# Designs tried in a protein design chat: VH-VL binders against SUPPRESSOR-OF-WHITE-APRICOT/SURP RNA-binding domain containing protein 1 (SWAP1). Part 20

Target 1, 142 residues: SUPPRESSOR-OF-WHITE-APRICOT/SURP RNA-binding domain containing protein 1 (SWAP1), of Arabidopsis thaliana (Mouse-ear cress) (o49570r267to408)
Amino acid sequence: LPADVAMELNGVLGNLNGTKESIKSAKIWFMQRSPFAPALAEALRDRVFAMDDSDRQMHIVYLANDILFDSLQRRTNLHEFDNEALAFRPILGSMLGRIYHFPQNKEENQSRLEKILQFWASKEVFDQDTISSLEKEMKSGP
Below, E stands for the ipSAE of ESMFold2; O stands for the ipSAE of OpenDDE; V2 stands for 0.75 times the mean of E and O plus 0.25 times the DockQ between their complexes.

## First folded at step 12 (VH-VL; framework fv_zilovertamab)

Design t3 (from t1 with heavy chain S57T; at its last look DockQ between E and O 0.04; V2 from the best seeds 0.00; counts 0 for: pae O 11.3 > 2, placed apart)
Fold by OpenDDE, look of step 12:
Structure t3 (fold): chain C 142 residues (1-142), chain A 120 residues (1-120), chain B 107 residues (1-107)
Amino acid sequence: as target 1 above (142 residues)
Amino acid sequence: QVQLQESGPGLVKPSQTLSLTCTVSGYSFTDYYIHWVRQAPGQGLEWMGSINPRGGTTSYNQKFKDRLTISKDTSKNQVVLTMTNMDPVDTATYYCARDLYFGQYYFDYWGHGTLVTVSS
Amino acid sequence: DIVMTQTPLSLPVTPGEPASISCRASQSVSSYLAWYQQKPGQAPRLLIYDASNRATGIPPRFSGSGYGTDFTLTINNIESEDAAYYFCQQYDNFPYTFGEGTKVEIK
């Protein structure tokens, strides 16, 4: 990830506070930088692992959700993964796993994450095999 | 200086496969999407598809999805367009174009274009 | 697909006068709208992006406005070198689509 992009990402995540506005702003910034989606997704995962706040971790998941949903709407073929979906697929399992097993607000966040996976499945953000894999990785933990 | 250059055959027979190459220079190849856009003589512009050189993910206009393949050769800083079953209606000037930094889906740099005529 | 409709298709303009080209989208494209200039035998050149932002090196006499479905490219104080085709392009949704083009001719 280019140094300037990394610095901007830090600023964006620093302003991420769970509000719809902050998530939307972060999503727009991310979507504008789609060529770096793989590196950005990885950076988001790393941030989740570095955080000691379950609420802030969930904010990143909400951001990922909005990114993936927005990218879904832009697909020319709904059955083909878009650039962002492909970028998130390899990192989401571990990211979600970190949150799923995090002691703070564990029960509530587990429920939220399960619903998010169900949402991605229903909207076909990912295929069923990918969803199952993500769920397995999430529940097994990092 | 950023440069894009299309290369390939100027003449293709009907039902044959077109292969065009876009060679890029003057910047980091993997940092920008490369798009293919064509323009029939005296007509408007038509977006065909794109590739992210960072990873090779592609997007296609559904109009061409069954005939069009876009690939990359990172070692050569090249993007390749392959389109099968060419028809006279596919006669056009074919452009490769770069989108702006950070994947903006408008095109800041274009190749000069290469005319492809499909004729028996 | 989002259809981009340009008007007029031909626009004769007297030097020194302004020219306005309209681009209408079949559905909202927000601000994801670009304008290009294309001279004969040349590739398109980016003029405006995000509806109203002038690209690097583009003279101030070129400006863009609009949001949603209606957009306008304005060329103030038209010059002889501005004779060209002008295209709008939406990039809100795949596939990206262009307007038909407007031929600007200098009287």
Scores: ipSAE 0.000, ipTM 0.583, lowest interface PAE 11.3, mean pLDDT 91
Fold by ESMFold2, look of step 12:
Structure t3 (fold): chain C 142 residues (1-142), chain A 120 residues (1-120), chain B 107 residues (1-107)
Amino acid sequence: as target 1 above (142 residues)
Amino acid sequence: QVQLQESGPGLVKPSQTLSLTCTVSGYSFTDYYIHWVRQAPGQGLEWMGSINPRGGTTSYNQKFKDRLTISKDTSKNQVVLTMTNMDPVDTATYYCARDLYFGQYYFDYWGHGTLVTVSS
Amino acid sequence: DIVMTQTPLSLPVTPGEPASISCRASQSVSSYLAWYQQKPGQAPRLLIYDASNRATGIPPRFSGSGYGTDFTLTINNIESEDAAYYFCQQYDNFPYTFGEGTKVEIK
């Protein structure tokens, strides 16, 4: 990950809050750097692990969600995962697991994460086998 | 089963403050942003702002940011629009609408709207 | 703000015929475009989201198409109950903006 991209990411995540504007702005920034998507997705997962605030952790999950829907809309083969879906698949299970088991707001966060997984299934962001694998990883922990 | 209902005064005098309430039912209040959208007679719809009812974080159309406050009362499943310094050009039907906190930016349910006339 | 321009503003239709409504954005909104139906005295009803996906419970005679700046709502086999106002909405950029609406009337 180039040092300038890493510094920009830190600023972008520092501005991330519960507004749709902030999440959309961060998604636009991310999509402009699609060649770095695997490294950026890993950095998002690492940031969730470093955080001690489940609301901020959830903002990163909503950012990932926006990225995945934007990439789904891109003109690509709908039967193959796009670049961003491929980048996020290996890190989502542990990222969600960190939040799923985080002690603050645990019950509510667990409910929201279950809803997000079902939302991704319903919109075919990932196939059902992938969703089942993510759910298993999430519930068993990182 | 999902219902959104706007309530408030139908008539407001110039320079006064408008307060409208959106009362929701049939779903989990904290799962959806509530937005305010207005439509002046003979005009298109105009997005005013929104609130995340979970944490109370708000977003405002810059056109209204100096006059508009959106707040919530979670115990009543209500969102309140407050707009100061009303002018006759603010005469419109005011709607509340919802969108899912994540992954959705379009409005799947709307209220029926309430007409607010600003005149002396 | 992204300006959404609808044409026509008034559309007389004959039952059984197709009809279409155009929505043009002043800049690209990708596929972030929704269509709504509104009948007098009723709340707006979501028809189409993400430019081309029908909302739950919407009859298949409604379809949406387009990408970028030019979008179309098509109503195949117009029924008398389809007389209403129709609005597009972009949600690519803030603030959210709407088209002026198209009044569809039975002729």
Scores: ipSAE 0.412, ipTM 0.784, lowest interface PAE 3.2, mean pLDDT 88
ESMFold2 (binder alone), look of step 12: mean pLDDT 90; pTM 0.912

Design t4 (from t1 with heavy chain S57Q; at its last look DockQ between E and O 0.80; V2 from the best seeds 0.00; counts 0 for: pae O 4.5 > 2)
Fold by OpenDDE, look of step 12:
Structure t4 (fold): chain C 142 residues (1-142), chain A 120 residues (1-120), chain B 107 residues (1-107)
Amino acid sequence: as target 1 above (142 residues)
Amino acid sequence: QVQLQESGPGLVKPSQTLSLTCTVSGYSFTDYYIHWVRQAPGQGLEWMGSINPRGGQTSYNQKFKDRLTISKDTSKNQVVLTMTNMDPVDTATYYCARDLYFGQYYFDYWGHGTLVTVSS
Amino acid sequence: DIVMTQTPLSLPVTPGEPASISCRASQSVSSYLAWYQQKPGQAPRLLIYDASNRATGIPPRFSGSGYGTDFTLTINNIESEDAAYYFCQQYDNFPYTFGEGTKVEIK
């Protein structure tokens, strides 16, 4: 990531506090920088790994969800992965795995993550094979 | 059997503070955001604010931000709306409604609503 | 704030005929649009979400379409029980906003 984009990302994540407004603002910022989607997705994963607060980790998952859901709704072809889906697909398994196995609020967050994967499947954010792969990687752990 | 139920005073005097409670049942309390929406008699719906029961994070309509507070009591599965300096223009039916904290920002379940009349 | 404008505000319909309600957003809300039905003395009931998805338990005669700024709720083969107010709602931007409502009356 360019230094200026990385700095902005840090600011955006610093303002991510679990409110729907903060998640929406972060999503808008992310969508405006779609050429950097792969690098930004990786940065989000790295942030999750660096965090020691399960709620803050989940806020990033909620952000990812809103990004993916927004991108899905803007697809010209619903059956073709959009830029954001392609960016998140390689990093989501490990990201979710970090949270899934995190000791704090483990059972509750496991349930939430399973529901999120189910949601992505039902909305066809990802194909079933991808969902299965993400689930497997999530449950196997980092 | 998802259920949301509003409770509180049906009558408030001008300049007094309104306190309403939304009690939820039939599902995990922390899985859904709770919103407050009001409707003046014969008028449309107006979104007031919301709270994330999981962490207590709140969002407010700027129209009400200075006098509206939304809080939660996890032990009772309740969300509380507090609005100060009530005026007759605030007379409305007040609803609480839920939405999922991810991917679903529409309201799938509503309380029955409680009418609040502001009058001297 | 995003302004949601519904037309018409009053819609008399003969049983068996279709009814169409329009909702226009002051700016694009993508597909983040819901429709609700509200009968007198009752809370709103979700009909359509994400512009075109029918909520659980909603009869097939209800359908939603549109994207961006222009949306339509269609009630095919209107029934007496469909007499109610109908509201659109955007959830693309805060604050969430609703249309004025359309009163559907049965002739």
Scores: ipSAE 0.025, ipTM 0.687, lowest interface PAE 4.5, mean pLDDT 92
Fold by ESMFold2, look of step 12:
Structure t4 (fold): chain C 142 residues (1-142), chain A 120 residues (1-120), chain B 107 residues (1-107)
Amino acid sequence: as target 1 above (142 residues)
Amino acid sequence: QVQLQESGPGLVKPSQTLSLTCTVSGYSFTDYYIHWVRQAPGQGLEWMGSINPRGGQTSYNQKFKDRLTISKDTSKNQVVLTMTNMDPVDTATYYCARDLYFGQYYFDYWGHGTLVTVSS
Amino acid sequence: DIVMTQTPLSLPVTPGEPASISCRASQSVSSYLAWYQQKPGQAPRLLIYDASNRATGIPPRFSGSGYGTDFTLTINNIESEDAAYYFCQQYDNFPYTFGEGTKVEIK
């Protein structure tokens, strides 16, 4: 990950503040750096692991959702994962698991994460086997 | 079953502060952002700002940023719009509307609106 | 701010016939556009989101199309209950902005 992109990412994630505007702005930034998507997705997962505030962890999940939804809208074949879906698939299970087992706001966050997985299934962001695998990994923990 | 209801004064004097309340029911208060949108007579709709009901974080249209405060009271299922230094051009119907805590940026439910007239 | 321009502003219609309302954005909003219906004395009602998806409970005679800057709401087989104010909203960029609205009236 180039040092300038990593520095920009740190600033973008520092500005995530629970507003829809901050989430949308971060998504726009991310999509402008689509060639770095695998490394950026890994950095988002790493940031969730480093955080001790479950609200801020959830903001990163909402960012990931917006990225995946934006890229889904551009997908030409529903059965082929787009660039961002491929980038996020390997890191989502552990990212979600970290939050699912985090003690702050645990019940509410578990409910929200389950709703987000259901949303991804219903929109076919990922195929059902992938959703099932993500759910299993999420519930098993980091 | 989902309901949003605006309440507050129908008339304010120029330079006074407006306070409107959006009371919600039929859903979990913390699952939806509340937005304020207004419509002046004979004009289009104008987005004013929003609040995250879980953490209280707000976004404002820059047009209103210096005059507008949006706040919440979770125990009452209420969101409050406060706008200072009202002017006759602020005469409008004020609506509250909601969108989901993730992914949704359009409004699935609205209140019926409340007319606020600003005049001497 | 992204300006949303609706045409026509007034649309007389005959029951059973189709009607179309245009919404044009001053810059691309991709598919991030919604349509609302507001009947006299009532709250606005979501019809279409993401340019073409019908909201829950919206009859299939309502359809949306378009991408980028040019969007259309189509009402097939107009019913008398469809007399209402219709407006679009973009949510590609903040602030959200709305079209001026179209008043649909039964002839």
Scores: ipSAE 0.781, ipTM 0.900, lowest interface PAE 1.1, mean pLDDT 92
ESMFold2 (binder alone), look of step 12: mean pLDDT 90; pTM 0.917

Design t5 (from r2 with heavy chain Y101F, light chain W94F; at its last look DockQ between E and O 0.66; V2 from the best seeds 0.57)
Fold by OpenDDE, look of step 12:
Structure t5 (fold): chain C 142 residues (1-142), chain A 120 residues (1-120), chain B 107 residues (1-107)
Amino acid sequence: as target 1 above (142 residues)
Amino acid sequence: QVQLQESGPGLVKPSQTLSLTCTVSGYSFTDYYIHWVRQAPGQGLEWMGSINPRGGDTSYNQKFKDRLTISKDTSKNQVVLTMTNMDPVDTATYYCARDLFFGQYYFDYWGHGTLVTVSS
Amino acid sequence: DIVMTQTPLSLPVTPGEPASISCRASQSVSSYLAWYQQKPGQAPRLLIYDASNRATGIPPRFSGSGYGTDFTLTINNIESEDAAYYFCQQYDNFPYTFGEGTKVEIK
């Protein structure tokens, strides 16, 4: 990531508090920088691994969810992955795995993550094979 | 089995404070946002605000921001609407409705609504 | 605020005929658009979400289309039980806003 984008990302994540407004603001910022989607997705994963707060980890997942859902809604072809889906697909398994096995609020967050995967499946954010792969990686842990 | 139910006074005097409660059942309380929507007699629907039962964060229509407060009681699976300085123009049926956090921000379930009349 | 404008406000329809209601947003709401049915003395019922998806239990004669600013609710082969008010709602931006409502009457 360019240094300026990385700095902005840090600011955006610093303001991420799980509210709809904060998530939407972060989503809009992310969507405006679609060429950096792969690097930004990786940075989000790295942030999750660096965090020791399960709530803050989940906020990043909620952000990812809104990004993916928004991208889905804007697809010209629902059966073709969009830029954001392609960016998140390689990093989501490990990201979710970090949270899934995190001791704090483990049971509750496991349930939430499973619901999120179900949502992505039902909305066809990802194909079933990808969902299965993400689930397997999530449950196997980092 | 999902159920939302509004409860509170059907009559409020002008300048008094309205308190309504939305009691939910049949699902995990913290999985859905709760919204308040009102409808004046013979009129359209007006979004008032919402709350995230998990974190307690709220969103308000600017129209009501100065006199509307939405809170939750997780132990009772309840969301409470408090609106001060009621006026006859606030006479309406008040609904609570839910939406899901994961990109499903439409209202899939509604309470039956409770009519609140503001009159001296 | 995003203004949702419905057309028409009143729509008399003969049983068996189709009904079409338009909803226009003052700015793009992408596909974050829902349609509700409300009968007298009842709460609104979700018909369509995300512009074109039927809610659970909604008959196939109800369909939604559109993206951005222009949306349409279509009721094919309208039945007497379809007499009601219909509302569109955007949930792209706070505050969430509804259309004025369309009264569908059966001739």
Scores: ipSAE 0.442, ipTM 0.844, lowest interface PAE 1.2, mean pLDDT 94
Fold by ESMFold2, look of step 12:
Structure t5 (fold): chain C 142 residues (1-142), chain A 120 residues (1-120), chain B 107 residues (1-107)
Amino acid sequence: as target 1 above (142 residues)
Amino acid sequence: QVQLQESGPGLVKPSQTLSLTCTVSGYSFTDYYIHWVRQAPGQGLEWMGSINPRGGDTSYNQKFKDRLTISKDTSKNQVVLTMTNMDPVDTATYYCARDLFFGQYYFDYWGHGTLVTVSS
Amino acid sequence: DIVMTQTPLSLPVTPGEPASISCRASQSVSSYLAWYQQKPGQAPRLLIYDASNRATGIPPRFSGSGYGTDFTLTINNIESEDAAYYFCQQYDNFPYTFGEGTKVEIK
């Protein structure tokens, strides 16, 4: 990940909070850098692992959801992953698992993560085999 | 049965502070943002701001930022709008409305609104 | 702010006939548009979200269409209970903004 993009990402995540304004702003920034999507997705996962605040961790999950939903609306074939779905697939299981087992707000976060995963299944963000694999990885831990 | 209900004074005098309460029921309070929207008589609707009931983060329309505070009381399932220095132009029906904690940006439930008149 | 312009502001209708309401945004809002219905003394009710998706419990005679700047709410086979105030909302950019509303009345 180039140093200037990494510095921009730190700024974006520093402004990310529990408001939908901040989450939409971060999504817009991310989508403008689609060539870096795989590295950016990995950086988001790494940031979740570095955080000791499950509220901030969940904000990154809401950001990931908004990115995936935005890219889904532009997908020409629902049976093929778009660029952003491909970028997130390898890192989502461990990202969700880190939060799923985090002790702060554990029960509420687990419920929210289950709802988000079910939403992705119902909207076909990922196929059912992928959703099953993500759920298994999430529940087994980081 | 999801319900949002606004309550507060129907009449305030210029320069007074308005306090309105949105009380919710029929769903988990922390799962939905609460927004305040107003409509002056004969005018369009105007979004004022919102609060995330988890953590308390707020977002305000810049027009109101200096006068508007939105707060919450999780134990009472309540969100409170406070607006200082009321003026006759603030006469409106005030609504609360909700949207989901992720992804949803439109309001699936609204209160019935409460009219606030600002007059001497 | 994104200005939402609704046309017409008043719409007399005959039961059994179709009706439509237009909403125009001053800049693209993609598909981030909702339609609401409000009857006197009642809370607004969500009809359509994301421009074209019918909300839960909304009869099939309501439909939405459009993308970008031009949106339409269509009511096929108007019923007398459809007499109400209808308004659109964009949620592409903050602050959220609304159309001025359309009063639909049985003639």
Scores: ipSAE 0.793, ipTM 0.896, lowest interface PAE 0.8, mean pLDDT 91
ESMFold2 (binder alone), look of step 12: mean pLDDT 90; pTM 0.917
ESMFold2, look of step 13: ipSAE 0.685; ipTM 0.859
ESMFold2 (binder alone), look of step 13: mean pLDDT 91; pTM 0.921
OpenDDE, look of step 13: ipSAE 0.390; ipTM 0.825

Design t6 (from w1 with heavy chain S54R, light chain W94F; at its last look DockQ between E and O 0.86; V2 from the best seeds 0.00; counts 0 for: pae E 2.5 > 2)
Fold by ESMFold2, look of step 12:
Structure t6 (fold): chain C 142 residues (1-142), chain A 120 residues (1-120), chain B 107 residues (1-107)
Amino acid sequence: as target 1 above (142 residues)
Amino acid sequence: QVQLQESGPGLVKPSQTLSLTCTVSGYSFTDYYIHWVRQAPGQGLEWMGSINPRGGSTSYNQKFKDRLTISKDTSKNQVVLTMTNMDPVDTATYYCARDLYFGEYYFDYWGHGTLVTVSS
Amino acid sequence: DIVMTQTPLSLPVTPGEPASISCRASQSVSSYLAWYQQKPGQAPRLLIYDASNRATGIPPRFSGSGYGTDFTLTINNIESEDAAYYFCQQYDNFPYTFGEGTKVEIK
């Protein structure tokens, strides 16, 4: 990540406060830096691992969801993953697993994460094999 | 099964403070943002603001920011709209509506609405 | 604020015929647009979300299309119960804003 993009990301994530306005603003910022999507997705996963508040962790998941649907609307071949879907696929399993097993609000968070995965499956953000793999990794995490 | 129900006074005097309550049932209270939307007689819909019932974060239409507070009582499955310094132009039917905690910004369920008249 | 402009504002229709309502945004809202039906004294009912997806329980005679700034709600085979006000809503940017509404009435 260039140093200026990394600094901007830190500010953007600092402004996430659980409102849909803050999440949408962060998504707009992310999509303007689409060429950095793999490194940015890694940074989001790393931030979730560093957090000790499951509500703030969930805000990152809501951000990822907004990004994935924005990119889905731009997908040029409906049967191929778009740039952002490809960037998020390798990090989503561990990101979701961190929250799935986090002790704060555990049962509520587990329910929400399962609903989000089913939502992604129903909207074909990822194919069924990918969703099954993500769910397995999420539930089997540390 | 899902139900949103507005309650509060139907009549308020100018300069007084309005308090409306949205009581929800049939779903997990913390899974949905609650929004307030109003409709003046013969006019279109106007979004006022919302609250995330998990954590209590609020967003307000800037038009109302200085007069509007949205709060919650999780134990009662309630969201409360408080609006100060009411004016006859604030006469409207006030609705609460919900949208899902992620990604969906449109309203799948609305309350029945409550008419508030502000008489001078 | 993003201004949503609906045309026509009044649309007399004959049962069995199609009808179309246009909604134009003052700037691109991508596909972040919903359509609602509202009958007098009732809350709005969601018809269409994400420009083209029917909400649960909405009959197939309702369809939506469009992207960016130009959106259309189409009602095929108008039925008498379809007489109502119809509003579009954008949710690309805050605050949420609604179109002025179109009154569909049986002529």
Scores: ipSAE 0.519, ipTM 0.816, lowest interface PAE 2.5, mean pLDDT 89
Fold by OpenDDE, look of step 12:
Structure t6 (fold): chain C 142 residues (1-142), chain A 120 residues (1-120), chain B 107 residues (1-107)
Amino acid sequence: as target 1 above (142 residues)
Amino acid sequence: QVQLQESGPGLVKPSQTLSLTCTVSGYSFTDYYIHWVRQAPGQGLEWMGSINPRGGSTSYNQKFKDRLTISKDTSKNQVVLTMTNMDPVDTATYYCARDLYFGEYYFDYWGHGTLVTVSS
Amino acid sequence: DIVMTQTPLSLPVTPGEPASISCRASQSVSSYLAWYQQKPGQAPRLLIYDASNRATGIPPRFSGSGYGTDFTLTINNIESEDAAYYFCQQYDNFPYTFGEGTKVEIK
């Protein structure tokens, strides 16, 4: 990531406080920088690994969800992965795995993450094979 | 069965503070955001603000930011709206409504609403 | 703030005929658009979400369409029980905003 984009990302994540407004603002910022989607997705994963607060980890998952859902809504062909889906696909398994096995609020967050995967499947954010792969990686742990 | 219910005074004097409570049941309290929406008599709907019951983070319509506070009591499955310096123009039916923490950002369930009249 | 403009504000309809209500957003809201039905003395009830999806329990005669700035709620084969106010709402940007409402009356 360019230094300025990385700096802005830190600011955006710093303001991510679990409100729908903060998540929406972060999503808008992310969507405006679509050429960096792969690097930004990786940075989000790295942030999840670096933080020791399960609520803050989940906020990043909610952000990822909003990004993916928004990208889905904008697809010209629903059966083709969009730029954001392609960017998140390689990093989501490990990111979700970090949270899934995190000791704080473990059971509640496991349930939430399973629902999120189910949501992505039902909305066809990812195909079933990808969902299965993500689920397996999530449950296997980092 | 999902249920949201508003409760509070139906009459408030000008300059006084309004306090309303939204009590939820039939689902996990922390799985949905709670929003406050009001409707003046014969008028449209106006979004006031919301709260994440998990952690208690809040969002406000800028119009009400200086007067409005939304809080929660997890032990009672309640969300509380507090609005200061009430004026007759604030006379409205006040609703609480829910939306999901992800994926569903529309209001699928509403309270029955409670009429609040501001009058001397 | 995103302004939601509904037309018409009053819509008399003969039973059996279709009704169409338009909602225009001052800027694109993608598919983040809901429709609600409100009868006198009642809370709004969700009809359509994400512009075109019927909520659970909503009859097939209700349908939504549109994307971006222009949306339409269509009620086919109007019934007497459909007399109500109808509101659109965008949830793409904060603050969330509603249309003025359309009063559907049965002739």
Scores: ipSAE 0.634, ipTM 0.893, lowest interface PAE 1.0, mean pLDDT 95
ESMFold2 (binder alone), look of step 12: mean pLDDT 91; pTM 0.920

